Miniprotein binders against b1l550. Designs and how they scored, part 81

Target 1, 279 residues: b1l550
Amino acid sequence: MRLPEELLERARDIHSEAPSHRIKLDRVGSFGLKVPVEFKGFLLLAEADVWVSLPEGRRGVDLSRQVEAIYELSNPPKDPFSLCREAAISLLEKLNYADSSGVSIRFDAPLQDGESLKYYGVEISSIASDEIINKIRVEILGMTACPCTAELIRAYKSSEIAATHTQRSLGILEVSTKAEHPDPDKLASIIERAMSSPLRTYTKRPDEGGLVIRSLSNARLAEDVVREMIHLFLEEFGHLPEDTHILAAVRSMESVHMHDIYAERSFSLDEIRKEISSH
Key: E = the ipSAE of ESMFold2; O = the ipSAE of OpenDDE; V2 = 0.75 times the mean of E and O plus 0.25 times the DockQ between their complexes.

## First folded at step 9 (miniprotein)

Design qj13
Fold by ESMFold2-Fast, scan of step 9:
Structure qj13 (fold): chain B 279 residues (1-279), chain A 82 residues (1-82)
Amino acid sequence: as target 1 above (279 residues)
Amino acid sequence: DPVREAFKYFMEAYKLIMEAWRLLRKGDVEEAAEEYEEALEKLEEALEIAKEAGNERLIRMIKRFIEWVKELIEELEKKLKG
C-alpha cells in the first residue's frame, strides 16, 4: 500500500529541519546490513555498517540514500575491499551535507587447510573525508606453548623431554593506511607463523601429535608472539606509507589459569623503524 | 549533474591509486607510476568540474588528493632513478 503522492507535498521534510539542539553528530547511519561479497572465489554473506557525519543545522540523515550507496555497488557481489572503499566515496556523493562518511564490513574468511577449510575473522573499514583511510583487522586462533614451564620441567627431569602447557591464543593485526587494504590472508599467515603452531580444522592422530611436538619445540611467550608478528609484518608490508598505523596483539587463553594473558603494541611505520634502527 | 560527474572521475582516480599500490607490492614500479599519472589526470578533470559546480568541500577533497598523488609520483621517480 502506497500512500497518495499528494501527501508528500503537504508533509514536512523532517530530515532537513533544524534540530532541537545545534550539535554535530559524528556517525549517523544504517548498521547491521547484510551484503553478499565475493572473496577469493567464495560468495560470502557479510555484515555492513554505513554512516555519515551530520552537521549541527540538520535534524536527520537520508537513510535511504545510505542503503542505495552500498546496494548499488554490491549487485553483483564484488570483493569487500573495493565495496568498502567505493561505498564510502558514494556516500559523500549522495549525501552532500556530510563532512565524512564511513563503511565497515565484517565476515569470516575461508583459508585452505589441507583438504578442508578453516576460518578467520576479518573487519574492514574505509572512512572518507579530505582523505580516505582504509582499516583492516584480522583475528585468527593459533597455539602457544609456555617456555617458562617447559624450562622448569626440563630442569626437573634433566632434559629428557621438555613438557609444558599449551593453549589457544588469539592473534590480532590491525592496520590503518591511506594505501589499499592489506591482503587478509597474508595478515593471517603472519599471525600463524608467529605462533608456536597453527590450529587445524581436521587432523588425524599422527598429524595432531606432530602439531603438539612442533608447538613444544617452538614455545613462545605472548610477548614473543607480538614481537615476531611485528617483525614479519615489516618484512611483508614495509612498503606501506610511513604514517600507516598498526596494532599487533595476542590474547593467550592460559590453560593453567582462570584468566588470560594479553600483550600488544601500537605503532606507526615511521615510529617502529626509528626504534629498531636505534638498536 | 556536474557533482556526480566530478565524483565519477574522483572514483576512477581512486581506483587507479589503489591499483598502483597493488602493483608496487608486486614490484611493478613502472606500471604503478603509469597508474599514478592517469589518476592525476582524472583528479585534474574532477577538480575543473568541481570548480565549475562551486562545491567547496569537493574542491578541497580533490586538491588534497592531487597533492598526495604528486608526492607519490615524486617518491616513485626517485626510486626509478636510484
Scores: ipSAE 0.545, ipTM 0.849, lowest interface PAE 2.1, mean pLDDT 85

Design qj14
Fold by ESMFold2-Fast, scan of step 9:
Formats: C-alpha cells, structure tokens, sequence
Structure qj14 (fold): chain B 279 residues (1-279), chain A 82 residues (1-82)
C-alpha cells in the first residue's frame, strides 16, 4: 500500500532541516543489512553496515539512498571486496552533503579442510573521503602448546618427549591499506602457520594423535606466534604501500588458567622495516 | 549530471588501480604499470569534469588519488630500471 504522492509535497523534509544542536556526526547509517556475496565459488549471506558523515547543519541522512547504494551493487551477488569498495564510493556520489562514507561487510569464510570445510571470520571495510582506505580483519582459531610447562615436565621426567598443556588460541591479522584488500585465505594461512598447529573440523584418532604430537614438538608462546605472524606477513605482503598499517594479535584461551593471555603488535610497514634493519 | 560522470571515471580508474595491485602481487610489474597509466588517464578526465562542476571535495579526492598513482608509477619505473 502506497500513500498518495501529494502528501510528499505537504510533508516537511525532516532530513534537510537544521538540527536542535549544530554538532557534526561521524557515522550515520544503516547497520545490520543482510547482503548476498560471492566468495571463491560460494554464495554466502553476509552482514553489512553502511554509513556517511553528517554535517552540523543537517538534521538527518537519507537512509533509502544508502540502502540503494549497496543493494544495486549486490544484485547479482559479487565478491565482497568489490562490493565494499564500490558501495563506499557510490555513497559519496548519492549523498552530496557527506564528507566521508564507509561500508563494512562481515562473513564466515569457508576454507578447505581435508574432506570437509572449516570456517574463519572475515570483516572488511572501505572508508572513502579524500582518500580510500581498505581494511580487513581475519580471525582464525588454532592450537598452541606451552613451552614453559613442557620444559618443566621434561626436566621432572627426564624424557625427550615433552608433555604440556594445549589450548585453543585466536589469531588476528588486521590490515589497513590504500591497496586492494589482502586475500583473507593468505592471512588465515599466515595465522595457522604461526601457531603450534591448525585446528580441524574432523579428525580420526590417528590423525588427532598426530596433531597433538605436532603441537607438542612446536610449542609456542603467544609472543612467539605474534612475531612469526609478522615475519610471515612481511614475506607475503611486502609489496603493499609503506603506510600500510597492520595489527597482529593472539588471544590464548589458557587451559590451566581462569583467564586468557593476550599479545599484540601494531605497526606500519615503514616502521617495522626500520626496526628490523636497525640490528 | 557532471558530478555523476566524474564519479563514473573515478570508479573506472579505481577498479584499474585495484587490478594493478593484484598484478603487482603476482610479480607482473609491466602489466601493473600499464593499468596504473590507464587509471591516471581516467583520473585526469574525472578531475577536469569535477573542476568544471566546482565540487571541491571530489576535486581533493581525485587529486589525492592522482598523487598516489604517480608515486606508484615512479617506484615501478625504478624497479624496472634497477
């Protein structure tokens, strides 16, 4: 049911009015939109947020134009990276009063895991202003094994095979760049390779034993994992602009404690290259 | 609508810039340089239209992208020669 068009001429244009207080807002938009995306051959349901800046003299944002921006570009479904970047630019075209726009898209990414699939978290964004900044955050669970307890038990039992506690650890890589979004599968691979071992969707008993032994032979502190993630990142993504900013972090869900252990490092490519070369 | 037309050129340029980064990741430096040069041509078209339209925000956005692309081309020329 549509209301008569004549009512639009009589009704106030609320969005164009002066606000009660002349205060700029950084982000005004439509949050929690469901959008289909095509990711490496999969049709996935993603969640998107779209926003623009609102100047101090304008009461509101035309939300229908924000939804139009992303939905026009999502039909037919396309890759979430192109959708994110193109929608951010489209928002600035459609909403001429905005100084900046942004789009974030979140989904669980499938990754081949033997005969099955496993999933890791991806959040991407594009923020358009005088510059366009593309951001990606990848989170994937892996396994870590404690080297400190391993050494204590080795000393106690006089054994070459170290026993120690293992735990699920969440690895995080976040990249902000003027270049394209990094491939999330490569970021996930970096995280898993830095861990004591990856996690599996399904293991048979012999394979499970093998993973445990691999973890024990590759025991790592959270601090070790973060340093290895940075090293592997620089090998894979050294082609990115020098002002690219990275966050590498690990949250270890310690099996012997009531609390987690956390380690992180943020840096730009320029900063880290100078630090490493200063040896 | 001149502003809409400037955005179309900008979007085409930006897609070329993103593709050029993929080519650089694969080590295809020569092909990447060609994509950046084509993007620069489209950005110059967008800039001319934006200037005629008097859209100061869009002019700044396009100028910043032109600066960025030119810096990349200069670095790629250095790599190809050395």
Amino acid sequence: as target 1 above (279 residues)
Amino acid sequence: DPVREAFKYFMEAYKLIMEAWRLLRKGDVEEAAEEYEEALEKLEEALEIAKEAGNERLIRMIKRMIEFVKEIIEELEKKLKG
Scores: ipSAE 0.644, ipTM 0.886, lowest interface PAE 1.7, mean pLDDT 87

Design qj15
Fold by ESMFold2-Fast, scan of step 9:
Structure qj15 (fold): chain B 279 residues (1-279), chain A 82 residues (1-82)
Amino acid sequence: as target 1 above (279 residues)
Amino acid sequence: DPVREAFKYFMEAYKLIMEAWRLLRKGDVEEAAEEYEEALEKLEEALEIAKEAGNERLIRMIKRQIEYVKEMIEELEKKLKG
């Protein structure tokens, strides 16, 4: 049931009225929208947030125009990066009082893992104002092995491969840039290559033994993993604008402690190049 | 609606800018430069429409993208000639 459209001619436009307090709001929008996306041959259900800035003199946002912005662009389903960027621009077209707009899209990305699939976390956003900034965050689990304990056990038992504790570690790369969103599969690959070994969805005992031996032969501190992630990032993405901002982080879920170890570094490409060249 | 028309050209230009970055990632500098040159033409069309419409926010957005594209064209020309 719909009310007659003629009532719109007589009703107050509440959203365009002056608010009770003349305060600007940074983000007003529709959060938790379900949108289908096409990602590398997969049709996935993603979750989207869309928002705009609200000026101090306007009471509210037209939510129907926000939903139109993303849904018009999501049918048929398209890649989440184009959807994110185009929806952010479309929000500014549809909502002319806004100084800025943003779109965030979250999904679990499939990655080939032998004959199976594994999944890693992806969150992308595009924020449009006088500039357009594209952001991506990738999270994937890997394995780390402690080099300190390995060295102690090697000294004690004089073995070719030292025993040590291993644990799951969560690797994180965030990139904020005026260029296109970096390929999340490449970011996930950088994280996995920086770890002692990747994790698998399914292993048989011989493959499991090989994974453990690989991690023991490539023992790394959380600090080592972060530095290696930065090194690999610079090799892969050195073409990005100098004002690109990166966060590289690792959270190691230490198997011999009741607490986690965390290491991170935030930097711009300009900053890190100057730092490295000074050594 | 001139504002919608300006946004249409802006969106087309922005898609070309994103394609140029994708081409740079693959090392195709000449094709990237061509995409930036086409994007610049569309941005200049968008700018004239936005100026006529008097939309100051859109004018600032378009001018910023023109600035970025011109900087990239200059940088890529230096790479191709050097």
Scores: ipSAE 0.692, ipTM 0.906, lowest interface PAE 1.5, mean pLDDT 87

Design qj16
Fold by ESMFold2-Fast, scan of step 9:
Structure qj16 (fold): chain B 279 residues (1-279), chain A 82 residues (1-82)
Amino acid sequence: as target 1 above (279 residues)
Amino acid sequence: DPVREAFKYFMEAYKLIMEAWRLLRKGDVEEAAEEYEEALEKLEEALEIAKEAGNERLIRMIKRIIEYVKEMIEELEKKLKG
């Protein structure tokens, strides 16, 4: 039932009151909102977080205005990149006490895999303050094969047939930039090309054998994969602003160990170019 | 509400800036420069309204974006001339 108007008029505006302690908060918002998005011809159900900074003199944030900001822009469903950027700006318009705003949108992106589809993880963000920073994180599974074991087996057998242990590896590319969000399909492609082989949604025995043989003939350390991802990234996205920040990482779920192997590198475009130009 | 009007122009300008980056990625330098010029016009309109409203945070945000767009226009003009 609706509350009487006279009751609403008498109620205190709790959010506008002074807090118990005059402490600024960095992120206050609505987390885990479900929003439909249109991604490359697919209608997907995404999960969104929206937040703003809260000044030291204000007790709370108007959560209704946060939800309004994203939902007004999500009907009809639109691409998640435009939704993310526009919602972050809209939050600053609707909540004038905020110094900054942010929006994150997460979804599983379909990727064509022969006649089938596979899925990879995407999280995009836009953070608006005195500048607007667009961030994207792509995670996709692939295969790696141990080159050390392959070399030992080759030496032992004196055989043309390669053998080593293989494992699933998670490749990660994260980009923060003032430019538009990078195309996640291109980021996913970079990750897959850097690995020993991609994973398939399904395979027949001949195709399964081929995938294993490909992986074994292209054995790579996690460290090798990260370096190759960086190389391929620079080839595809070297046009981005020099202050663009990138994280490239691989987590290998080792089949012969109870623990994972992890390798990463964070860098700006300016930083990495100077490094590569030196011997 | 002048603050709402300033944000409307800012949003329109920001969409043009994103489109300019998309065009640059495709190698369409001249078209990208045109998008940045249109964005600058909208940003200057937003700045005027924000100043009238006395919103210091919005003024600071718009000025920073204007500086960025002007730098991009200068870089692209150098590329187009030579």
Scores: ipSAE 0.558, ipTM 0.860, lowest interface PAE 2.3, mean pLDDT 84

Design qj17 (at its last look DockQ between E and O 0.93; V2 from the best seeds 0.80)
Fold by ESMFold2-Fast, scan of step 9:
Structure qj17 (fold): chain B 279 residues (1-279), chain A 82 residues (1-82)
Amino acid sequence: as target 1 above (279 residues)
Amino acid sequence: DPVREAFKYFMEAYKLIQEAWRLLRKGDVEEAAEEYEEALEKLEEALEIAKEAGNERLIRMIKRMIEYVKEMIEELEKKLKG
């Protein structure tokens, strides 16, 4: 039963009332919205969160206007980057009591893998306040092979190609910038090139053997992978503003241990350039 | 509502900035510079409206975007010289 709209004239505006406690909230919003997006020729179902800051003197946020902001911009479906950025600005326009707004959009991105597709994780955000900051996080699985065990087995067997344990490793690149969101396919490529080998969606036995030999011939510690990711990132994205912040990380799911190995480095472009050039 | 009008110009400017980014990815440096120059004009208009409205946060947001666009124009001028 739809109630008459005339009731709005007689009802209190609860959201505009003073709260029980005068405390500011950093993020109040609609989380887990399903939004279609167009990515590289694919129509994907993404998950979106939209939020604004809430001042100490206001009881609640107008959630319907938050949903309206993103849905108005998502019909027809558009690229998730422009949607994210424009929705963050629209939220500040529509919700004038807010000091800041944000939008996050998450999806699994298809990546060409021979004649098939594989998928990697993407989360993008745009936060609008005194400036607009665009953030992207890419996660993709690859393979690493242990160089320490390889060396030990090589010494034992005196063979050219040493056996060693291999494992899935999760590579992570996260970038925060005032420039556009970096291309996630390029970030995924950087991660995969830093690994001992990429993972494949489908392999036949001869191709699987080749992938394993590639991994064994390119054995890398998690620490090696993080350093290589940073090196490759600087080659591809060194043009970004100097205040751009990056997180590079690897979580190696070690096949011979009950625990994982983790390596990371956070840095700004300005910081890392000074470090590499320091002498 | 002057605040909404300032946001309208800001959004128009940001769409031009996004188009400049697209053009730069294609290597169209001169066209990207033109988009940034047009965005700057929209931002200057948004700034005057925001100042008249007395919205200090919006003024800061617009000023930071103007700084970014000016930095980008300077970088592209250096590329065009080289």
Scores: ipSAE 0.767, ipTM 0.925, lowest interface PAE 1.1, mean pLDDT 87
Fold by ESMFold2, look of step 10:
Structure qj17 (fold): chain B 279 residues (1-279), chain A 82 residues (1-82)
Amino acid sequence: as target 1 above (279 residues)
Amino acid sequence: DPVREAFKYFMEAYKLIQEAWRLLRKGDVEEAAEEYEEALEKLEEALEIAKEAGNERLIRMIKRMIEYVKEMIEELEKKLKG
């Protein structure tokens, strides 16, 4: 049997043609892929995005090769961080006309909470170009207590009883580095430790006194939560490369206003060290 | 295919770097340094192949990773001294 030679020669490779408008694109890819991952002994169903840059002289991306890059590496299910980083490299190998590639993987991470589990949001990314940059974003809900309301109540009532309203707050840490992705549990711990819980007396310790609760020692402004997150981050991750970039933020869902309160700071390790050294 | 071969050595090196990260989390500084040194060997092999192929993007990527690995080796050697 002989295959028609003219059919093979007449088939256009649409993706390799020049576009009508020679404009490069930063991200062309497949978004919302379902990928199984293994995290801390749990099998999780994650969402993944894969993309590459597209040079001005190339009309389209080989879509099937993009999907291959991550699915080939996801069987059997493995650690999402290695999957993310290795898939980004594999994309550049498979689609070598691109200047850069990227992979993001999103999942809810389990965290032990007594006899139950709670979850916090994780999104990891790896961007491969002349350098490989690993990014992680962790979001976890916590509680904050307003020190302004606490002070007003204290002054007005002339009372030793600590009182304030607590509110749900979303803490965010985002880290970009050429080193490994930071451990999401450590990032979540930093966020939780930066929050306050002045009216949560569930833990029964022998030394817990009524005066400790009344002192309102953990009431914090959103601004101070962000500052504490940065302080704790530097203690845990100050060894990362100097060009590591961090964003620390809190969104407080304040019940008194019709809007949220938001505080953030972004910095590189080099920048924050110089700032701290000047004070 | 020289480009594919260079990527193969690069990926091998990157997996060694990931192992070095794992070893550092365990406190195994000497073993981590050894993994970085093996990764450097693989990267130098990848660079030679990439240069013969004339692939400038891959050459830049390998060189940046070599720079990173050398910096890590130097830092770990300081820890081992002190």
Scores: ipSAE 0.732, ipTM 0.917, lowest interface PAE 1.1, mean pLDDT 84
Fold by OpenDDE base, look of step 10:
Structure qj17 (fold): chain B 279 residues (1-279), chain A 82 residues (1-82)
Amino acid sequence: as target 1 above (279 residues)
Amino acid sequence: DPVREAFKYFMEAYKLIQEAWRLLRKGDVEEAAEEYEEALEKLEEALEIAKEAGNERLIRMIKRMIEYVKEMIEELEKKLKG
């Protein structure tokens, strides 16, 4: 049943009323929307969050306009980067009372693995206020081999390649910049290269053996992985603005313990450059 | 609505910036510089409209974007001369 439009004219605009408590809200919006995006030749259904700030003098946000803003830009489907950026700006335009807006788009990105596909998690965000800040978070699983156990085994049994426990590790790179979103495939590659070995969707037996041997030959602590991620990131993305902020992190799901090991470093490009140069 | 009009010019400018980024990824530095220059012109138009509208927030946003674009132009000019 559609209410007659005439009734809408008689109804108070609840959203525009003064709230009982004059308090600004940072984010009000719709979370868990589904939007189509084109990513590297794939049409994907992504999850999206859209929000704006709400001034102290306004009771509510026009949520329908938020939803309309992102879907207007999503048809036809486009790349999630431009969608995110343009939607954030569009939100500010459509909701003129907002001081800031934001869009976040999440999906599993396909990554070629021989004849098969693997994937990494990606969250692309843009926040519009006095500046437009582009944020990207990439998460990908890899494998780490413990160098400490390897050393113990080497001491016990003289072997060129020491046995050690291996585990899945989640690598995370989050980048916030006023520039373009960094290439997520490059970020994923940095994470994989920082670990002992990548994971594979499909392995033949000889390949599996080789993968394990590679891991054992490249044993790394979680701390090592994070440091390597930072190093590789600087090599690839050192050209980004100095105020670009990075989070590099690893969660190692240790096979010998019931708990995970976590390591992280948050930094700006200017900060980390100064740190490295001082050494 | 002058605010809406200012946003229109701002959006146009930002699309040009996105195009500049695309061109830079391809190594087309000269063409990217041209896109930034065009974006700057659009932003300047947006700024004038926003000033007329008296929208301080939008003015700040546009000014910050102008600063960014100018920095990019300077960087690209250095690359082209070197």
Scores: ipSAE 0.789, ipTM 0.933, lowest interface PAE 0.6, mean pLDDT 92
ESMFold2 (binder alone), look of step 10: mean pLDDT 87; pTM 0.846

Design qj18
Fold by ESMFold2-Fast, scan of step 9:
Structure qj18 (fold): chain B 279 residues (1-279), chain A 82 residues (1-82)
Amino acid sequence: as target 1 above (279 residues)
Amino acid sequence: DPVREAFKYFMEAYKLIAEAWRLLRKGDVEEAAEEYEEALEKLEEALEIAKEAGNERLIRMIKRMIEYVKEMIEELEKKLKG
């Protein structure tokens, strides 16, 4: 049942009323919306959050206008980067009381893996205020091998390829910039190249042996992986504006422990260049 | 609605900026510069409308985008000369 629109003339405009407390809210919105997107030839079901700031003098946000903003731009489906940027701008246009808006879109991105596909996590955001900031977070699993145990086994045995424990490690790169979102496939590639070896969706015994040998020959601490990720990022994306902010992190799911190892570094391009040049 | 008209020009400008980014990834520096110049024209029109409307936030947003586009044009001019 739908109520008559004439009731709107008699009902209080709750959202435009003064709140109980004159406090500004940073993000108020519609979270967990399902939105189709086109990513590199694939039609994917993504999850979207849309929000705006709420001024201290206004009780609520017009949530229907937020949903309208993203759905108008998502039909027909388009690439998630354009959708994110355009929807953030559209939110400010439609919700004139807001000082800022944002859109975040999450999906699992396909990546070619021999004759099959593997998947990595992508979250892209655009935040519009006095400027537009484009943010991307990429998470992908890889393999690491412990250099400490490798050195111990090498001392015990005279093998050139030392035995050691291996484990899955989650690599994370997050970038915030005034420029376009970096290509997530390139970010995923940086993460995988920083690892001891990449993971595969499918491998047969001889290929699996090769992957393990690669990992053992390239044993790395979580700390090593983070430093290598930063090095590779600067080679690929050093052209971004100097105020671009990056988070590089690794979470190693240690096969010999009940707990994980974690390493991270946050920096701006300006900060890291000055740090590296000071040596 | 002047504010909505300003946003329309701003959106058109940002789409041109995104096209310039795409062209730069392909190495089409001259074409990217043309897209940035067209974006700058639309941003200047958006700025005039926003000033008439007295929307201070939108004025700041447009001005910062103009600064960004001008910086990009200067960088591309250096690449084309070098």
Scores: ipSAE 0.716, ipTM 0.912, lowest interface PAE 1.4, mean pLDDT 86

Design qj19
Fold by ESMFold2-Fast, scan of step 9:
Structure qj19 (fold): chain B 279 residues (1-279), chain A 82 residues (1-82)
Amino acid sequence: as target 1 above (279 residues)
Amino acid sequence: DPVREAFKYFMEAYKLIREAWRLLREGDVEEAAEEYEEALEKLEEALEIAKEAGNERLIRMIKRMIEYVKEMIEELEKKLKG
């Protein structure tokens, strides 16, 4: 059942009315939309949030127009980066009362892992206002091994390969730039290389033994992993504009504790280069 | 609608910027510079239309993108020289 179109001629335009309180809102939109995207040869179901700013004199946002904007651009499915950027710009065109717009798209990205696939988390956004800022966040699990316990056990037992506790650690790289979104596979690779070892979807006993030995021979604190991620990031992406902002972080799910260990650093490219050059 | 037309030119410029990014990843520096120069032309057209329309937000957005593209062209010209 659908109501007659003639009713629209008699109905109030609620969204264009004055609000009860003249207060500007920063983000008003449609959150949790399901959209198909094409990512590196895979057709994936992503989740999208779409928003605009709302001026103090307007009661509401045309939410149907927001949904139309992203769905028109998502058929046929396209890469999530282009979809994000184009939808943010389209929102400013379609909703002329807005001072800013934004689109975020989240999905689990497939990554080749021998004969199988593993997945890592990707969230991209584009925010359009006086400028267009492209942001990406990549999260992937790896393994870390504690160097402190390793050193203590080595002193006690006199072993070439010290025993220590290992745990899953979540590595995080977030980049905000006026340039192109960095390739998430390269960000994921940086995180994995900074860890004691990567995690696998499937291993046989000899390969599993190799990963354990690698981890134990490459024991790293969460603080070590963050520093290494920054170093590797600068090698791969040092060409980005100097005002590019980066967050590097690790959350270590400590196997010997009831709590996690967390380390992070936020910086701009110009800031970190000045800091490193002083050493 | 001049605002719609300005957005059309802006989107065309942004697609050229994206193509320049692709060319740079492939090491095609001269071709990337050409795409940025075409994008700059589209952005200048968008800017004039936005100014005539009096849309201050769009004018600022286009000017920021022009600044970015000019920075990229300058960097690529330096790279091509040596």
Scores: ipSAE 0.325, ipTM 0.740, lowest interface PAE 4.0, mean pLDDT 85

Design qj2
Fold by ESMFold2-Fast, scan of step 9:
Structure qj2 (fold): chain B 279 residues (1-279), chain A 82 residues (1-82)
Amino acid sequence: as target 1 above (279 residues)
Amino acid sequence: DPVREAFKYFMEAYKLIMEAWRLLRKGDVEEAAEEYEEALEKLEEALEIAKEAGNERLIRMIKRMIEWVKEMIEELEKKLKG
């Protein structure tokens, strides 16, 4: 049963009332919204969070206007990057009391893997205030092989190809910039190229053997992987603004330990270029 | 609604700025500069409307974006000369 529209003329506007305590809130919004997005020819179901700041003198946020902002822009489905950026701006237009807005969109991105597909994680955001900052985080699994154990076994057995332990490693690249969101496929490619070898959805025995041999011939520490990711990132994304901030990280799920190894570096483009040029 | 009109110009300008970055990624420096110059014109129109409307937040957003676009135009002009 739908209540009569005329009741709206008589009801209090609760959201515009003064709150019990005059305290500003940083993020108030609708979280866990399901939205369709178009990504490189695929129609994907993404999860979105939308929020705005709330001033100390206002009791609540117009949640219906937040949902309206993202859903109007998501029909028909569009690329998640444009949706994220445009929705953040639309939130500030629709909610005039807000000083800032944000949108975050998460999905699993398909990546061509021989005759099949594999998937990697993507989270993007756009935060609009006096400036607009676009952020992307890409996570993809690869394989690493330990060079230390390889060297010990080589010394012991005099093998032509080093034997060592291998493990799945999670590579992470996060970029925060005033420019457009970086292409996540390029970020995923950087991560995979920095690894000892990529992982695959499907392999036949000869192909699996090739991946293992590749990994063993390209043994890398977690520290090596992070440095290579940074090097490859700088080659691909040197066009970004100097104040672009990057996090490069790897978490190695060590097969010979009950614990993981983790390595990371955060930097701005300006900082890292000066660091590299000083040597 | 003048605030909606200002946001319309701001959104159009922002889309042009994002397109300029896509063009820069492809190495299309001259085309990127053209997109930035068109974006600057739209931002200046948005700023005039925002000032008349007295929306301080929107004025700050537009001014910040104008500063950034002007810096990018200067950098691209240096690239085109080099």
Scores: ipSAE 0.658, ipTM 0.892, lowest interface PAE 1.6, mean pLDDT 86

